# Ledger of designs, part 5: VH-VL binders against Gonadal protein gdl (gdl)

Target 1, 194 residues: Gonadal protein gdl (gdl), of Drosophila melanogaster (Fruit fly) (p22468)
Amino acid sequence: MADIPATSEGSANTSEAVVEYQQPTPEFLQRKIYFLVDQLRTYHSELPENLQTRISYDLLTELANCVLNDGIFVIVKALMELQHETERHLIKIRMQAENEYEIEVAEWRSKIKDPEELRHILGLMKIKHTKKLHESDTKIIEILDQKVNDQQSTLQKAGVPGFYVTENPKEIKIQMFLLDFILRLSRLKYEPGK

## First folded at step 20 (VH-VL)

Design q2 (from u1 with heavy chain S33H)
Fold by ESMFold2, fold request of step 22:
Structure q2 (fold): chain C 194 residues (1-194), chain A 124 residues (1-124), chain B 108 residues (1-108)
Amino acid sequence: as target 1 above (194 residues)
Amino acid sequence: EVQLVESGGGLVQPGGSLRLSCAASGFTFSRGHYMSWIRQAPGKGLEWLARIDWDDDKYYSTSLKSRLTISRDNSKNTLYLQLNSLRAEDTAVYYCARGTVYWMEGYKYYFDSWGQGTLVTVSS
Amino acid sequence: DIQLTQSPSSLSASVGDRVTITCRASQSVSSSYLAWYQQKPGKAPKLLIYDASNRATGIPSRFSGSGSGTDFTLTISSLQPEDFATYYCQQYSKWPLTFGQGTKVEIK
């Protein structure tokens, strides 16, 4: 009485098949989609109204279908790890520059005995260091912007709804919420009835 | 590193208005951050008031929405809160707070940096 | 709105004690989007923990967080003199964000 259809793929005699692969039933996939949509609607309902308007229910449904195969979770997790590694590398470069400055200051303090001469030298070094950090920060921002661009393109090519290359902060904000939704889904354990 | 310095507090009569400022240093408002105002009445807990996001969207506590305006001036790296129709229960220390936005982690609205606050006293 | 209720409201403890503070939410805090802050007298709050269990940068390992759903805890494994403060939980899963009422940790 329950309507569990045979595969919509061409009719085949599975009772005579030598190989028996365990495949998700249409019922399992339907339950999983409803679970994912229910979670996404919960996340959506937690947003302020103006943000809810900018993320349509159709987009949530497309997102649920997109992650049904779990492959997208692997991609998003890999992109997150690459971004974290890039950020750690940039922080290390910044800290290295600060450490080198501190070492140079210590060397001058040990070599220059005249307090007035030392004060002048350290003042010039501080100006130079500040300018160097500003130039470094500009480059860091450019690197991070390129990473966002690359990741938008990767997600778009992977078929994730709502992703495309943009520099518009309002559009980037929406994409960030979609990423948050995907990451939250990736942490859930779907075990219906088990 | 990062510093947030609030100013503009003081003694105000009931029904009055006041504009609070938050001067930021060690970072800029334009990318990767959101800013909030949070207050704490004497002997009480923390109450969130308003937020301005990276894209300039603004959000307000529902009970106070009609009396608050949040804004920023990126050229001065300064956040503002306009307080109107002040009442005795608005007496509090007002904090400026920052959160950081990471592309892959999204907008998670917790606060990684806080100013030391400015006291607003409404005497009736 | 999600209301956060902390327990106890205050406690007295000695240096070296293990201290546990509870934050209970009126409804589920989805994805464990909950933070803990420390506020010393006359000072601004300081972030300790985000996403229920992740220590913020520079926070000593004696601070730990756990929990999900409606029940969250902050644990200080061995209380130090600088840990006497008021502690607040904050959820950021559902608009609008909300704070717990605070737990004051005092010297016994």
Scores: ipSAE 0.755, ipTM 0.895, lowest interface PAE 0.8, mean pLDDT 86
Fold by OpenDDE, fold request of step 22:
Structure q2 (fold): chain C 194 residues (1-194), chain A 124 residues (1-124), chain B 108 residues (1-108)
Amino acid sequence: as target 1 above (194 residues)
Amino acid sequence: EVQLVESGGGLVQPGGSLRLSCAASGFTFSRGHYMSWIRQAPGKGLEWLARIDWDDDKYYSTSLKSRLTISRDNSKNTLYLQLNSLRAEDTAVYYCARGTVYWMEGYKYYFDSWGQGTLVTVSS
Amino acid sequence: DIQLTQSPSSLSASVGDRVTITCRASQSVSSSYLAWYQQKPGKAPKLLIYDASNRATGIPSRFSGSGSGTDFTLTISSLQPEDFATYYCQQYSKWPLTFGQGTKVEIK
């Protein structure tokens, strides 16, 4: 009975290389801030003069600091997608209302043989439809305005400079340009040393 | 459907003034849109003249600023252009054009809709 | 101001041909804020491409845009009879907005 020696299976310690997420160095962050500020100044310089005067360099610097966190880009992108979805939904609702009117018109045309009676009915339907569309449009505007306010609040809470809840068109316009700047920056790849 | 219809073109004498109108339908330009006038001389390219934004900001070409006035009537959904001190070189087709601004997409100044244009001829 | 120079100024092509038009900017067009328009004789311009590469609604797939920085291209993969027109590029990165001089595509 020859004792076959049990070959010790060497436990390959797979040292999971803990990829130490090396925190970006202060120097790296500083260079990135300078890059972002420079890009923002470029965008600012491309605006009409009346808009340049309404967006301060301090605001641009604050914005650059804010977007050092990639989380802001994620938030803005998510809000944008939600906005697109809302708009698509509202368009569909409007189209459905229009389609229902066309179907109803076709039904009346098939049922009514007297031209004078048909003309009268169609005239009344058109008035009713116009009113319904105006009401629908008003509701759509209200929904969109509320959505803007919600998004303003979200961005404000996220600490994005220049954002607050407002209905002032001039202030909203500035916020739209800030959003444009954030979106433009989100598409840039920062490469150290270029 | 979005429609833009220019009117007010015709024959005008040098030194005179033109007033063009653009009737818009299928949308309200007081919200989420900017409107522009663009002209094209016979056999030439496109020249931007003036813009009015949804917040009533107005912009003009530098060369024509002193002669141009852009305005709108929201109740009529109509855009206007006035050009004074007309010259032979102002002979062109004048187009009304729309751009759309989306809250989360920023301001992009391209034109998604155009009218058919109206011809202005400046001649003695 | 950003000057846009299109090349060529005119070209002759046949139905089915691949057509390429270039638009060169005097300075970098940031974020590729460039549009392309088609204009048929006696008609208003029509938007084809925005943001250098996005097709406008209802534009056929044979139209494509590309480019960044100073160099942009409009491509028609297979020219159709209705595509004989003048094409214009337009930048909206820097105020004021500017147009190219146009490229006329004629039938050979």
Scores: ipSAE 0.832, ipTM 0.941, lowest interface PAE 0.6, mean pLDDT 93
Fold by OpenDDE, look of step 20:
Structure q2 (fold): chain C 194 residues (1-194), chain A 124 residues (1-124), chain B 108 residues (1-108)
Amino acid sequence: as target 1 above (194 residues)
Amino acid sequence: EVQLVESGGGLVQPGGSLRLSCAASGFTFSRGHYMSWIRQAPGKGLEWLARIDWDDDKYYSTSLKSRLTISRDNSKNTLYLQLNSLRAEDTAVYYCARGTVYWMEGYKYYFDSWGQGTLVTVSS
Amino acid sequence: DIQLTQSPSSLSASVGDRVTITCRASQSVSSSYLAWYQQKPGKAPKLLIYDASNRATGIPSRFSGSGSGTDFTLTISSLQPEDFATYYCQQYSKWPLTFGQGTKVEIK
């Protein structure tokens, strides 16, 4: 009865190095805020004068505080990607409609030999196509407008200053510049000490 | 297909005025576009003159602001430029150009579509 | 105003050559808001590159843009017969909008 020595399975204590997410120091955050505000002021100064007056320094400061959280950049990026996808899809649909018209015109040209008859048919087709295209464009605009509203709401709920649901072109324009500023900031690497 | 067609160019006397038109097709001046006038003197570079945004905001070059007026007629889908007090230095090909604004991309001022231009010659 | 200086003002090249054009800004162009245009004789400018490095729709892959801050570059990897033209950079970082003086690419 040979005593098979129990091989002590050495419990490899995988010390999961708890990467202590060192919370950024208050000093680090303060420096980062100053950096962000300075960048925003620079962007603001690059705007036409009439737009500078519509974006307050207080709003820029609030925006800087808001984007201290990298989550805002992630949200904006995700919204941007969705917007791009939607726009690409809508453009394709419109292009397809145009292409179908061209194909149909080519078919009629091949079938109809009488020039007067052909002219008449093509005239009617053009009217019909124009109407269809207009209806399509109207629907596209409606879809895009709704998308804008949804994104405004999303950004508002996320606490991004200056965002709220609106159809006012002047207000939308300001929000577009704020988005531009956020996107610009998202591309910057804050390096402490530079 | 997007088309821009400039018109109204020709020979003009110094001190006179020009009025240019740009007929747009394949798109509407509504939301999502801005229109600009850009000129090019013979053998020279490009000079931005004026812009009108989709919200009807107007912008002018600093040097020409007092002489320029940009406008549009949405019903005709036509852009206009008026330049007063013409000088020999205003001799150029004048282009209308379109930019596209995307909601989530910010406000970028590059030009994706151009007309063929119209020549204005200022000479006595 | 941001002044854009292109270099060279003109160059002669052969079909198949690599061509590089530089655009230097008098001050930093934020977020690489720089575009490149091609203009053929008697024609309107055509957008090639936006945001310093993004090719416009329908632009061949032989065209590429790079750069940041004050220094930007347009590269044509292999020059084609249809590429003999004048090229312009344009910044849209700061108002007013400004163009470079242009670089003429001529056949050798």
Scores: ipSAE 0.744, ipTM 0.881, lowest interface PAE 0.7, mean pLDDT 92
Fold by OpenDDE, fold request of step 22:
Structure q2 (fold): chain C 194 residues (1-194), chain A 124 residues (1-124), chain B 108 residues (1-108)
Amino acid sequence: as target 1 above (194 residues)
Amino acid sequence: EVQLVESGGGLVQPGGSLRLSCAASGFTFSRGHYMSWIRQAPGKGLEWLARIDWDDDKYYSTSLKSRLTISRDNSKNTLYLQLNSLRAEDTAVYYCARGTVYWMEGYKYYFDSWGQGTLVTVSS
Amino acid sequence: DIQLTQSPSSLSASVGDRVTITCRASQSVSSSYLAWYQQKPGKAPKLLIYDASNRATGIPSRFSGSGSGTDFTLTISSLQPEDFATYYCQQYSKWPLTFGQGTKVEIK
């Protein structure tokens, strides 16, 4: 009866290093705000003069404060991706309509032997196709406009300064620059002391 | 397919004016695009001249601002450039170019589509 | 204005060669808002790269862009016969937009 010694399985205490997400200090946040404002002022200074006059420093400061929370970057990125998907989808729909027309044209060319008859048929098809494309384009524009309005509303509700629902091209243009600024800032790595 | 076709080039006398046209197809000016005129003197680089945005904002090269007028006719989907007080140095191929602005991507002023250009020769 | 200086102004290379063109800015190009164009003789420029490193639609993988700040590079990994052309960089970070003077790639 050989006493098999019980090998003591050493309980490896995996000390889960709780990476304490140290909340950024007020001083850190203040420095980060200054950095962000400085970047925004740089971007602002790079614009044409007529656009510089339409974007106030106060708005830039508010924007810097807003994007201090990384959540805004996440929202903007998500909206951007959704916008891209929508646009890609709409383009595909349009391309499909064009492709269908080309296929139909090819079929008629194979079936109709009389040149005059074929010319007539193709002429009618072209008119019909042009009308269909115009209608499709109109619908696409409407969808995109609605998407813009929805995103304006989302950003406004998120508290992003300068955003509100509008169809005014001049106002939309300013919002587009603000979006550019947010996206540009989202790509920056803030390093304290550099 | 996006197409840009410049016209109106040719031989012009010094002190005269040129009026160029750019007929666009495959897209509409009114939304999501800006249009520019860019010229290239023989054997030289590219020089930006003027831009018109989808919201009708107009921008000009500082050096040529007093002589340039950019305009568009949306009903014809046509871009125009007028250059006055022509000089020999204005001899170039003139290109119309398109840029696209996407909602949520901001304004990026690069050119995704170009016409084949039209040659303007300023000579006595 | 941001001045862009390309180097070299011209180069001779053979098919299959790796070609590198640099574009140096007089000041930092924020957010890498730099584009590259190819222009063949008697043709309009064609967009190759945008945002310093993104290939435009339909551009072969042998073309690549890199860089940030003041220094940007266009690389052709293996030069093809159709790549003999003039290449231009263009910044769109600061108004007004500006072009480099161009780099001519010639056959050796």
Scores: ipSAE 0.832, ipTM 0.941, lowest interface PAE 0.6, mean pLDDT 93

Design q2 (from u1 with heavy chain S33H)
Fold by ESMFold2, fold request of step 22:
Structure q2 (fold): chain C 194 residues (1-194), chain A 124 residues (1-124), chain B 108 residues (1-108)
Amino acid sequence: as target 1 above (194 residues)
Amino acid sequence: EVQLVESGGGLVQPGGSLRLSCAASGFTFSRGHYMSWIRQAPGKGLEWLARIDWDDDKYYSTSLKSRLTISRDNSKNTLYLQLNSLRAEDTAVYYCARGTVYWMEGYKYYFDSWGQGTLVTVSS
Amino acid sequence: DIQLTQSPSSLSASVGDRVTITCRASQSVSSSYLAWYQQKPGKAPKLLIYDASNRATGIPSRFSGSGSGTDFTLTISSLQPEDFATYYCQQYSKWPLTFGQGTKVEIK
């Protein structure tokens, strides 16, 4: 089984600063868009050239516009929480299976004195456990892939540019970079009135 | 449990070649991971060499690009590094390392698992 | 390329001491994408901290990281016998990723 990715406990920074009451003027929104685009261009410039060509500057502008009202950040953070809970649950299930196997091994070691008989029994148990883990790991991968599919669909319906349902690893990789950009923007503090 | 086991190191003459292997267990290369080679010369720090992402994109250190080839065999769950035109300064312990891709966290290239390393010595 | 310079190059400390190691970048490390590794003699590195301040799975709470921009710090609040090792920082904000030169922590 592929190792279940460990979930992040979240970012080093928590949440954007609380915004005082303000009316969103066209000038404020324009300054905020420029700030967001400037950040996205920095993140883009940090990528290898082959990835830079696959993420257009027009796409960066579309991303800035889509997160302008912070509503997309709420959606992305909620999806992240749901994904982390799913991954944590799957990791717990696999850990429990390993722990139960280790307990069973210890019980047989305490019950059986004959080393030959013990080796035979543990050999059979290991074969059974290995097969069970392989089947479990295959199912875990399927569940995680379905969650990615569901999340792609949700982000697409929410109007996040660059998202659509795909199984192509190269396209998924681009979407993961777009998610990284969105999450990095969500951690920034924007001071209105500047 | 995740394990990475390197092999294929040894003594090589300058100008020679080696292929290093990294056998992986406890996970598969199919999705959610990227693999890298990192080396450490005796008494020196860590130097990143190459990375292969799960979509098979490959990236190389600019100084070494012409002499390295990274590859993998998903059916054997094994990572490879081909080293060519070896020089004395290539003497190092070579580690394979894994990073995990989290769909909602994006691609972050730090390494959560490392092998024990294999020593390559280039001397005449 | 972002160059990472660690200080001190080495230090000597006793069990129970508070140890602070710094990592300074030649350019801003965007979004604090910086990791710390521990390496014991003859062993492979082990991930301690990612994203400047997040502890990796199974890492004791005495290890903490902080910093942003160009300045990052790894702190060991109460040094234990198993903590004598070399520590490396690594940035992953800008291609290509780079490592610091290391800080060796030795027992007095």
Scores: ipSAE 0.762, ipTM 0.901, lowest interface PAE 0.7, mean pLDDT 86
Fold by ESMFold2, fold request of step 22:
Structure q2 (fold): chain C 194 residues (1-194), chain A 124 residues (1-124), chain B 108 residues (1-108)
Amino acid sequence: as target 1 above (194 residues)
Amino acid sequence: EVQLVESGGGLVQPGGSLRLSCAASGFTFSRGHYMSWIRQAPGKGLEWLARIDWDDDKYYSTSLKSRLTISRDNSKNTLYLQLNSLRAEDTAVYYCARGTVYWMEGYKYYFDSWGQGTLVTVSS
Amino acid sequence: DIQLTQSPSSLSASVGDRVTITCRASQSVSSSYLAWYQQKPGKAPKLLIYDASNRATGIPSRFSGSGSGTDFTLTISSLQPEDFATYYCQQYSKWPLTFGQGTKVEIK
């Protein structure tokens, strides 16, 4: 069989002339595509019929091709880390607001002895807290929606089939299933002949 | 913090209808959630009935599809289950349940919050 | 549909015991999309584990899950008085989602 061209990188060690990395053979890539398509067809078959009809077998083949070299998995993993960091930050902000409310309630309970006056004050504090949480949750949703938009754009620019900027819930749902498929593939170890 | 409160259960004659409600608090129906109804007959296990996704797609148990309608009213933050043509075997505690979906984590249909349930008894 | 069979259907154990409950699927639960719930008498189920091994928020570390393919296990490393309950597994890899029949953990 004809030799596969090797990729060469500039030396990171001046005592060595060249570091060469092995490139996969066309036969290896064909076997890997078959493996990936087989996995994707399994995931597809697990969906309800209405979702199966919206995700074509051609789209699955395109998806298999786009993840062949693992580069897309790196991008998706980085996007996941960014989303997790954003979510952790937003959760901490919301928890801080709840903790502050609990502290204020405890302070009023310790200061007000008349039960009727205390009930009135706590009622007003609950209304204030409810409004604060609603405003916080609205802002959190806006931030998360912008992140989805940005990540759709990033995946589209990376060439992942099926991704584009949209606010349509049904289209977003399909994109989330495609992401799920990519993530499930990223957790597999491809072993030739298996 | 998250609470789900079912209501609308009670005694119903065979062939009758009933509308169950699930009032949600501590969260708003939105892009990141899906809702389901699950029932449990006395002394029995859990049986999934219906699901509504945030995109408003609805899914039903195959055997019960013709007799159930799931819906929600986002302005009232309330989930509904309409039960029609009730039979004795529909006697159960009916739970509403919530799942959370994050964009990069996909739709994973497990339930992170459950209501206390409402009892539906079908007998004459 | 994926049928989930739990073993045992019931068990008796003492406080401090290590308890294992198994969930066997009729076909592979792809990507280990399996959850465990705890249900106390007269109460709603509570999520313990998702994705086979991830503890839900606020669940004590004595609860752990493992498994893949068709075989999954919930382990309680040191049983506490509040752990006497019925436990259910649930798969969400293949539509429609399904539950196991339950495993009742009782005081010996």
Scores: ipSAE 0.766, ipTM 0.900, lowest interface PAE 0.7, mean pLDDT 86

